# VHH binders against Gamma-interferon-responsive lysosomal thiol protein (GILT), part 16

Target 1, 207 residues: Gamma-interferon-responsive lysosomal thiol protein (GILT), of Arabidopsis thaliana (Mouse-ear cress) (q9sv73)
Amino acid sequence: GKSGKVKLNLYYESLCPGCQEFIVDDLGKIFDYDLYTITDLKLFPFGNAELSDNLTVTCQHGEEECKLNALEACALRTWPDQKSQYSFIRCVESDTKGWESCVKNSGREKAINDCYNGDLSRKLILGYATKTKNLKPPHEYVPWVTLNGKPLDDSVQSTDDLVAQICNAYKGKTTLPKVCNSSASMSKSPERKWKLQVSYANKATNY
Key: E = the ipSAE of ESMFold2; O = the ipSAE of OpenDDE; V2 = 0.75 times the mean of E and O plus 0.25 times the DockQ between their complexes.

## First folded at step 8 (VHH; framework vhh_5c3l_4)

Design r4 (from q1 with S103P; at its last look DockQ between E and O 0.50; V2 from the best seeds 0.00; counts 0 for: pae E 2.1 > 2)
Fold by ESMFold2, look of step 8:
Structure r4 (fold): chain B 207 residues (1-207), chain A 119 residues (1-119)
Amino acid sequence: as target 1 above (207 residues)
Amino acid sequence: QVQLQESGGGLVQPGGSLRLSCAASGFTFSSYWMSWVRQAPGKGLEVVSDISEGGSSTYYADSVKGRFTISRDNAKNTLYLQMNSLKPEDTAVYYCAKDSLGPWEFDYRGPGTQVTVSS
């Protein structure tokens, strides 16, 4: 049944520093503050990858990015719930070189490996490619975030702004999380407005 | 226009078997991955099984592995799910889905068929 939850979609790629920071730090607030009770989080790993006429995927940060995108797509298929999905993806994005430990410690190593080492991971990535390429308006960079289908307003320039937008957009009947009612008293001195290292679409950055 | 029609559901005792079928039309069936997904009462959607275009790759949720078998007949545009050793936990509406991305991406699915496992 319909929950009235706010739809938060993140279109990203695994080796973009801004995507990593957003996933670990900003999305961390969604779960640390129990915002997940009013948020329907969906993750779309593909980002600024290119898809050739032969359906070959070329990732903006090289083959390792393609590999990690596929691994994370497999996690999204393996767990049906957003909390479990996020837990795995946060693990990988916190230290991408340590991804094997994330798989081993997930409790679902065989399922993840079967998906990743088989044809399913490629099928999933092609699906995320379609979803990303069909964005209206087209994304200009990653991380690309939509709230109820609309790209974030220009006024959303911090984690606190994002939390406020989610709280204000919620139209369901469940009680709002505590953070929605307290104006998030967290000190702003450790964090200024977003200084995300975004990766631009159609930009070649490998050297 | 994509059309999918599931059949073969019903009431069965624990330990019993059912075979679900899905008739497909309005697209080139053999060009797409197909999936079975289910929704138990009051619960979200769960991807039960996937099968590649030619049928050479199959995937199963851990909860059904060893008990369920997905198959397809591309000449008949039909997807199948053989369900053996059924448990009360398998009670759900079962949907066939074209090119399913995950439990939240169901642009093309049929109306579903009810499977009830009860003693």
Scores: ipSAE 0.484, ipTM 0.779, lowest interface PAE 2.1, mean pLDDT 86
Fold by OpenDDE, look of step 8:
Structure r4 (fold): chain B 207 residues (1-207), chain A 119 residues (1-119)
Amino acid sequence: as target 1 above (207 residues)
Amino acid sequence: QVQLQESGGGLVQPGGSLRLSCAASGFTFSSYWMSWVRQAPGKGLEVVSDISEGGSSTYYADSVKGRFTISRDNAKNTLYLQMNSLKPEDTAVYYCAKDSLGPWEFDYRGPGTQVTVSS
């Protein structure tokens, strides 16, 4: 099962430029480098949204964010495997205005729509709200990444850094992906430093 | 403590019907979403159907939609799954599950009941 895998959680919100970049350009490496074999990836589409006492959700980027978060929540519910989940969410976050095409081309249009248009999407979002709220320590911005329950160290500044952290964190018995070996050839292109346009939990400091 | 116990499984021919029941105890049954999940040989866990606290909302996997019906009796702390037009591909262990906050997470799951569809 998932026993022994590195737990990688992404707390994010739609319409967040930094989140989009991370999802589209960085997170894909989990699959490209076969890290998914040693990584349990979970996505949490809620981010800096606020949950009122009457269970109303207010999203940082407005109602459209809430809708897209709910859509992605439904995707996460529709597919049990992290690769299919990621593929759909990457599609949406690559072009948030064209999300409908992602649904139509998903092969699970009915399931997604049934979830989205019903009470299930709401239930899922409330769940993500609770999980995001209960983070220890609290997230300061999104995208917020935790590895085995801990926020990434400040030393993690790139995709390559993240890959290294995942490789180092793995304590399982299965064979490590090639990328985890010192002799493995990764892209020799200059590392893209995470100059992410993060969205801060404080709404006054959005980028 | 939370307890879930499935019943009603068995061997049926293709096109046949079964009705599964799940007896719940140890928690406020009417306050939680409940689910039926199944695991076929060599396959992963699949969510078959979900039902809201009061039963006003139900959801089905595409593979069972139109054939299966989830329901609940909160007064009896019981979850049901009516399975009609059963197919060989429905063969699996069926579990009653107490919903948690995650999309594929359940706080508790029963020991399961075997459903076998074969000619």
Scores: ipSAE 0.623, ipTM 0.846, lowest interface PAE 0.9, mean pLDDT 92
ESMFold2 (binder alone), look of step 8: mean pLDDT 85; pTM 0.863

## First folded at step 9 (VHH; framework vhh_5c3l_4)

Design v1 (from r1 with S57N; at its last look DockQ between E and O 0.62; V2 from the best seeds 0.00; counts 0 for: pae E 5.8 > 2)
Fold by OpenDDE, look of step 9:
Structure v1 (fold): chain B 207 residues (1-207), chain A 120 residues (1-120)
Amino acid sequence: as target 1 above (207 residues)
Amino acid sequence: QVQLQESGGGLVQPGGSLRLSCAASGFTFSSYWMSWVRQAPGKGLEVVSDISEGGSNTYYADSVKGRFTISRDNAKNTLYLQMNSLKPEDTAVYYCAKDESYGPWEFDYRGPGTQVTVSS
């Protein structure tokens, strides 16, 4: 069903300042520019969390991160379309303390809560853990972005650069979004370069 | 090799019922969560229902709660979906999926699907 689309994966964790900024301020352009029509966006809420041999998850920013990751995992499971998924995640990451309002206003409150309060959330997190751990090469920090399975090049230093790369990577037969036709102009000196406060993939915890 | 094969789909009138089955092979069926997912024309892949390894935990999309029932027979390596009170909006290809929890967008293994059409 998504054959030919550019695969864009975001590996992130809640309560990560760089992740929040990227999700709220940058990733939204995928939808604003209609790039979602040629992009298969997948979100992986786990980040730098650690999974013990006993399948215990320890999150870098503490238990609250784990909860939010699980909540977002449930949300991702609930909606089939990436736009709805992103909208919810953006809502939560815009105000992590106000996540309850996001759930209440989602129209899928019961589904999300049932997942979150049950064993399904744990299962989902373990799945994301596996996917994150199996990255090649391993992620060094979050947010970690891959395009068609490869980490972004160092040349990608802005949202505009990312847009350009997505446009260039697309090999499908559908009509390119308008932004892709002007991508040459966007490649000009981006007004805003990424200066994200990333969370590094180390054993250090922030709690 | 993991194999999943759905059956039981068909054409039914609104308010009708269908029972889907999924035959699983090539893996320890009883060790994995299983899911029913569906894809309606022009829509993305939607998770309809999930069931834990032993069947003690079940989850449903809001749109199907109260109408659909997921179950499994581990001795027969079979997953079931009882669909009652079917609606036109339930029209979709239904897939059985080995749920490794990577998200709703894809599963590592799913069957070829069975068409369910609800129409007057």
Scores: ipSAE 0.547, ipTM 0.811, lowest interface PAE 1.1, mean pLDDT 91
Fold by ESMFold2, look of step 9:
Structure v1 (fold): chain B 207 residues (1-207), chain A 120 residues (1-120)
Amino acid sequence: as target 1 above (207 residues)
Amino acid sequence: QVQLQESGGGLVQPGGSLRLSCAASGFTFSSYWMSWVRQAPGKGLEVVSDISEGGSNTYYADSVKGRFTISRDNAKNTLYLQMNSLKPEDTAVYYCAKDESYGPWEFDYRGPGTQVTVSS
């Protein structure tokens, strides 16, 4: 049967304020409302980082961003399920200075540390770099969100827009979460006063 | 064209062993990380193990560490997975994958898989 989930891809970097807000607030709804039952969430940590000819990675928000991107790439390899992946990444993105506690409390400290401190984390980041650099159309800023392969129009200004977009895009056979059938339930989501604080791709070098 | 062919699966009792092989062709095998990935019934893909180009770096899922061993023979273009102390939860289709620089759950190049069934 035709039961495909909505493909939601987030291309991001760990120290972008808009990425942090999107991950903590907007993506939280996928799991709080059991929206994950109809959503295939994929996270791509790399963002606006640059690769040199010698494959040295330079991150837009400094070396700490490179390290946290690599840490989160390791989490994506360590857990196969998106709920566990999200739980760890939300922990880090809620307080990036507290990331070590997230690792210690994960139940997977050795696996995360082996990946993070070894060659695997670099291999993973180069893979995410390839995925990000091959986006069509190219991303202009982060967070860059695609729904079924198409960029979302603008950064959403409220959590309700993401939930509604996922609910409306789903055409599979799995029973919809209740949030998709109740306008009152959808109106309970916080309404954002301002747009996400996005980080623009490094276009200044081209002008 | 990239071709990957797994073999060595079968039915085995708990505590038993199997050795999976993957014959690779259509690319420079020794230039790529290779992975074993499995899919249990009704579940998503799980990366079981990874091995670097020369074999010096290996990684294992916690569920198989100490029981499974990945290896490669670059002269024969063959990837291996030695599976010991098999458990019913190891029942899955096992795929060998060319581990290109794409995310850990994106396998553009994998074989058709080989079934491993662990049952009393």
Scores: ipSAE 0.137, ipTM 0.545, lowest interface PAE 5.8, mean pLDDT 83
ESMFold2 (binder alone), look of step 9: mean pLDDT 84; pTM 0.850

Design v2 (from r1 with S52R; at its last look DockQ between E and O 0.74; V2 from the best seeds 0.00; counts 0 for: pae O 4.9 > 2)
Fold by ESMFold2, look of step 9:
Structure v2 (fold): chain B 207 residues (1-207), chain A 120 residues (1-120)
Amino acid sequence: as target 1 above (207 residues)
Amino acid sequence: QVQLQESGGGLVQPGGSLRLSCAASGFTFSSYWMSWVRQAPGKGLEVVSDIREGGSSTYYADSVKGRFTISRDNAKNTLYLQMNSLKPEDTAVYYCAKDESYGPWEFDYRGPGTQVTVSS
């Protein structure tokens, strides 16, 4: 079931530089610090894509972004556990031109290829579109991060800030990871502040 | 309310076969993808197989491909999983799930499950 784990949702698109940096540089700290024991991490590949009335998806960074979003949606379906999901998506986001090696070395090549080349990938992307479009409040840019359903407030400017928010939000029974102890945090150098290059969502202003 | 009821589990020897069934009600069965998911002891849920609304597309986890066959009978609102050449690692609770079109696992639309145990 659903424990007291902190829900951490990332809404993103595969070719946004800020999304790539967040996934590769920051999100990995969840696993380095064993925060996965208190965190339910969920990834939502769609971002600022548009969905037409006839269900055609147009991605903000072109057709290659649509393809990589679909590939990553297939990976999320292929593995139920967040560590395996993250490992694959980090591989792709570290070098998007090398994505085929990520598939080949995954140990799940057949399942991922069947999904990616079939109608399952489109079904999954339409689901992520629904989830992204139903955000309250609507996202303004990607990467868009929510913690227990609430967007991160503007004061969260580093991975250390994010880690602190996760530690403070946890209400479950599992023993907190070492990093949640202020003594353990004091033994590490301060993290650099984020310099994410976000991609802004398109929206009409009604006035 | 969505109702899903699995049946057909049991104890079987390695190399044996079982056929799982899932009776569905409370929704338009023929309008939805359906899935079989399983949970081995101490493990998370694994999607075993998916089938499209009309049955024209099916998908399988690599661990079961060639041994398991998903099917549906939309006239009877019933989902099936034929499990052949069973192995001890197939031991799990098997769940029938209504497969909504949203991305992360949405397990609230599943039955109570049926136990499959493969051992000597």
Scores: ipSAE 0.507, ipTM 0.801, lowest interface PAE 1.9, mean pLDDT 86
Fold by OpenDDE, look of step 9:
Structure v2 (fold): chain B 207 residues (1-207), chain A 120 residues (1-120)
Amino acid sequence: as target 1 above (207 residues)
Amino acid sequence: QVQLQESGGGLVQPGGSLRLSCAASGFTFSSYWMSWVRQAPGKGLEVVSDIREGGSSTYYADSVKGRFTISRDNAKNTLYLQMNSLKPEDTAVYYCAKDESYGPWEFDYRGPGTQVTVSS
């Protein structure tokens, strides 16, 4: 199983500039540095959307966000492995207007489309809604990242910081990725600090 | 306590058929989505199909579409998977899983599984 791996959760929404940047530019390091071997990465496409009592979802950036969230939810369902999931979502979030090409090039076009056009996408979104809404503490903005169930603290201000936190959090018995050995010795200032344009949970919709 | 128990697996030749059953107890069966998942040797877990609480199927893996049919009898608290035109690549342990309103590939409860082997 996934026992012993660091639990890394990303709560996000499509069309969120900060989410897009984080997914495309930062989260990929989990795979580039082979951290996925010690990390259980889970993605939650729902973000600051609102779920009404009648189970209607209203997305912060409008209906297009809802569609993209659902599409990405279907992708997450389509592939069991986190690398394939991320690859697809990165593709979409790199160019949200060109999401069709991501589906066509995925090798699982039919599965994704069937999910998206059916009741399954709705089910998945409701699931992500529940997970997002049940966060403790509640998320204040997206992208919202938790490590082993806890939000990242203020000391995590860059991808390098995140990598370090993941490495330090790992308590498993498998071999650590090379980056973990290097990061422990690297007192280097991060090349890039996060300056993400976050979407706040308590703000009105952007449409 | 939630319990799921699969049955109906076995050895069949290619082109053969099997019907899996899952007996559920310990929860309101009719209120939950149910899934069949499978795991082949050396491979990851794959969702084969799922069905809504009311009996409408919502998903089939592409590899099984047209060959497998999921159904349920809420009065009997039983989930079924009719598998026709079986192929060697269908060889796996098949699990019955209780769906929850949370992330994909996650199940609160899963049965011990039943072995399906397709071989000439």
Scores: ipSAE 0.026, ipTM 0.374, lowest interface PAE 4.9, mean pLDDT 89
ESMFold2 (binder alone), look of step 9: mean pLDDT 81; pTM 0.821

Design v3 (from r1 with A61L; at its last look DockQ between E and O 0.65; V2 from the best seeds 0.00; counts 0 for: pae E 2.5 > 2)
Fold by ESMFold2, look of step 9:
Structure v3 (fold): chain B 207 residues (1-207), chain A 120 residues (1-120)
Amino acid sequence: as target 1 above (207 residues)
Amino acid sequence: QVQLQESGGGLVQPGGSLRLSCAASGFTFSSYWMSWVRQAPGKGLEVVSDISEGGSSTYYLDSVKGRFTISRDNAKNTLYLQMNSLKPEDTAVYYCAKDESYGPWEFDYRGPGTQVTVSS
């Protein structure tokens, strides 16, 4: 048996400005609100990258994005727990040119470097490609967020809205965090609406 | 149908050794990366080690590197984990897993596991 936690999946790419803002500024609030007790956070670095017939990956923001996606895939494999995974990825996404410092300060430099410089990073990215390409419905942009496999409702416009959705989706037996009991008062006069600079998937039609 | 069966677990003193085996059938074993994953009491799954299709690339959790060795015998469809210098922290159920890339830590095809207990 599975934990009963709400599955919160983020499909992203490392150099999308909206992805960076969401990861750095908003996603960490899940931990600040103790929502990790009812949430299973998963991160999927691939985003709008393309995979050719010969399995060559082309990233939407250039080769550096491919490299950082692979680095973050290695970190996700290296740590089993979502707090450690998030902490590392937040470090990189806060300053992507400083990623080597994040690796050195992580306490897992050898494992990350072995993965990144070897065949495992590519295998991991191909796995994330499969998960991203198998989304139903297909993602339209990144950051793309699903709750229990379903894209966020169009009405979700802030971190407070997301918190409310997580609280309402939880059907397990663990006592709800305090924020869930006050979600209505939290959503009153929301502090900030998302103004993310999303990156659109290929073949998207503008309106 | 994919079948994986782990064996070789047991009770061992700290500093001791165990060799885990995993018999695989129902798929082309040599075409897949294989992993050992473990679950300690009250904790989630943790990838201990990975090995590529032909065995040329191996990867380890930092806490086991230098102590554990993953290997495979594609002629016998068998995955191995040699575990040396065992510590109480290594106590867990160990699973052999076929890696099908269903998620970053999801191994839908794994065996029932073998218990490793390291205690004095």
Scores: ipSAE 0.405, ipTM 0.735, lowest interface PAE 2.5, mean pLDDT 84
Fold by OpenDDE, look of step 9:
Structure v3 (fold): chain B 207 residues (1-207), chain A 120 residues (1-120)
Amino acid sequence: as target 1 above (207 residues)
Amino acid sequence: QVQLQESGGGLVQPGGSLRLSCAASGFTFSSYWMSWVRQAPGKGLEVVSDISEGGSSTYYLDSVKGRFTISRDNAKNTLYLQMNSLKPEDTAVYYCAKDESYGPWEFDYRGPGTQVTVSS
């Protein structure tokens, strides 16, 4: 089970440059370093979208974002395992204009499309909306990352910092990935600090 | 308190059929999507099928399409899963889950499960 794993949540939206960069370039380390064995990664595609009283969703980057968010929501529903989920999301966010190839090559094309074209996608998006809106504290921008329910603090400025925090947060009994035991790698200055082009929650829609 | 209780599982031969039932209580059953999920040995929790509040929308895992049918009786607060043409790979514990409008995370409310074993 997922008992004892570190809870890592990513709140994001499609077409967000900082989100794309984080997903494609940074989040993959969770799998590259086998951290997924001690991490419960969950992705929340909704971001800074607005939900009206009549349950209409307006996305910050326009209708295309809404579509992609919904597509990704369906994909997340389709795969129960975080690795498959991430792989698909990474595919889409690597080339949002080429998302169709991701669906085609997924092996789950029909399931994703049925969800996307039906009522299920809407249900899922509303769920993500609720989860995002109920964050405490509220997210200020995306990508927004929480570790065990707490937003990352200012000390986390790179993927290496994130890895370190995950390793330190783990309280389970399973074997730690080797990256967690490598003092050399963990003490190494990060090659790249995050300079993500974030999308702010309080900014007007950009479409 | 939300309660879900599955029944109908058992041992069947390949090609056989089972009908699972889920008795729901403690919430307005007709107001929620419901799901069947399953967990095979050594595998993660997998969503098998979803059904909307009124049953007008249904969704299936690709591997079970054409073989499984989800339905519900809101008057009886009961969820069903008709499983035909069962295969060994369908062997799993099947859970009834209250599908909150959230993503594919662990269901907050699901029953204790019913074992389905398909073997010759």
Scores: ipSAE 0.621, ipTM 0.837, lowest interface PAE 0.9, mean pLDDT 91
ESMFold2 (binder alone), look of step 9: mean pLDDT 84; pTM 0.852

Design v4 (from r1 with S57D K65R; at its last look DockQ between E and O 0.72; V2 from the best seeds 0.00; counts 0 for: pae E 2.3 > 2)
Fold by ESMFold2, look of step 9:
Structure v4 (fold): chain B 207 residues (1-207), chain A 120 residues (1-120)
Amino acid sequence: as target 1 above (207 residues)
Amino acid sequence: QVQLQESGGGLVQPGGSLRLSCAASGFTFSSYWMSWVRQAPGKGLEVVSDISEGGSDTYYADSVRGRFTISRDNAKNTLYLQMNSLKPEDTAVYYCAKDESYGPWEFDYRGPGTQVTVSS
């Protein structure tokens, strides 16, 4: 570790609408506003998937979600920096049916395809499964966001609240990005833009 | 206790070659994927190459494909990286990593690293 940066962890799954909205809209602020200079972002694709005793993964939104989670795990492995990682994942999450175009245009097509089509993607997903299942407290839904290890409550799931919480949590030496001086980003306004559409863990089969 | 020790780094001219080695102990080496990762100045950790437990599957960053070769000797608990046709952009600290659960910016089980410097 980096000292002073705010640790922002997102535990998610690729076909949850709330995860897609959070990645495209809320996480975009980190990079659009240069918040990445004070944020240590980590993405954990697994979400509400289940891991059987024989290590078979079953995803909440079907086989395509498992495939896209694996693709995004490969992307997280492929790039060394969080900005490049985010740019790829934002591409996929803004149009999941167009994911092949994201790979083709990435400049890393062969590495991503080799990982995705081989055993490495499964190894990565099992690692993310371990990280997700070891959460304390256990996640209740996705997107599940922790700030310096603490889960965020409903009050922070809006775009404006996330930026403000990152700015307020930063205790490092680097000059704050300009967005941290905005009254909107530093305000803890009770009015919310909108609430994310979350996907709940442990859904039972319907009878 | 996991121990990883890299060796074989140094100063080399562009177009040259180096062979990195990593001695592993304190775990069952043959049961784990292993990786070479590098950190250039001002950049995060980049995964250079991965190799499966038995050595049957190998993976490479596109920037090193065709120039670098990962291998392992499970009888000697040793991981290798043959680096050919070296370029200035390959300049970095190279780490041997035990491949467990990690993010792309975090490797919990790695050695102290060996410096590779490619310049004329």
Scores: ipSAE 0.543, ipTM 0.811, lowest interface PAE 1.7, mean pLDDT 84
Fold by OpenDDE, look of step 9:
Structure v4 (fold): chain B 207 residues (1-207), chain A 120 residues (1-120)
Amino acid sequence: as target 1 above (207 residues)
Amino acid sequence: QVQLQESGGGLVQPGGSLRLSCAASGFTFSSYWMSWVRQAPGKGLEVVSDISEGGSDTYYADSVRGRFTISRDNAKNTLYLQMNSLKPEDTAVYYCAKDESYGPWEFDYRGPGTQVTVSS
């Protein structure tokens, strides 16, 4: 069950270089280190998109972003587990121009396509819009990460730092992943500091 | 207060059929997408099927497409799931859910569920 798991939310948008890097290179550690056993990972594809009063969505990187966000929304709806969800999204964000192969190889092509081509994708995006817009405090850029409802603080500067924070935040009764036994040491000497090219919420659209 | 109550589950043999119902109250039923979701032992919550407010749009998981049919009667505030050609892998607790436009891992409103067991 999800009881006691650390809540990790990622608010992002497609075609955002920092988002892509984080998803492909950093977020994967949640699964590589078996942290998914103690982490409830949720992904929110909307990011800095604008929602008009008539419910029209304008994406920061243009229409292609909107399409990819919608596709990923459908994927998130299609799979019940966070690992499958992440795998698909990682596939897409690793090569956004090759997203069709991700769908083709997913094993759930029709479900994803039906969602994407129908009104469900639009509905899902509006939902993610609401979730993103209701953040407290508001996100300033993407990727925007929250741990147990709080944005990451300045002390988190690497994947190792994130791992450490997840391990420390866990209050459940299940066995901690092995990485949590060494997380404190890892966080003190991270292999790689984050230098993400973030997309800022207050900047104009780039299309 | 939003209330959802599933019914119609039971034990059936492979190849059998069941029809689930969900009674909704406490909200304008006809204004919301509705979903059937299920959770098998040891597995995550899976969205089985979705239906739009008026029923014009329906969506199905690949695993149930062609076998399951979602429908609704807005006049009766009732959601249905016709399940044909049932398989052992369909064994799960089935929930009626008010669709809140986000992932299958969370629903704001969900019924207590009804057990469906497919076994020879």
Scores: ipSAE 0.539, ipTM 0.811, lowest interface PAE 1.0, mean pLDDT 91
ESMFold2 (binder alone), look of step 9: mean pLDDT 83; pTM 0.850
ESMFold2, look of step 10: ipSAE 0.462; ipTM 0.765
ESMFold2 (binder alone), look of step 10: mean pLDDT 83; pTM 0.848
OpenDDE, look of step 10: ipSAE 0.473; ipTM 0.780

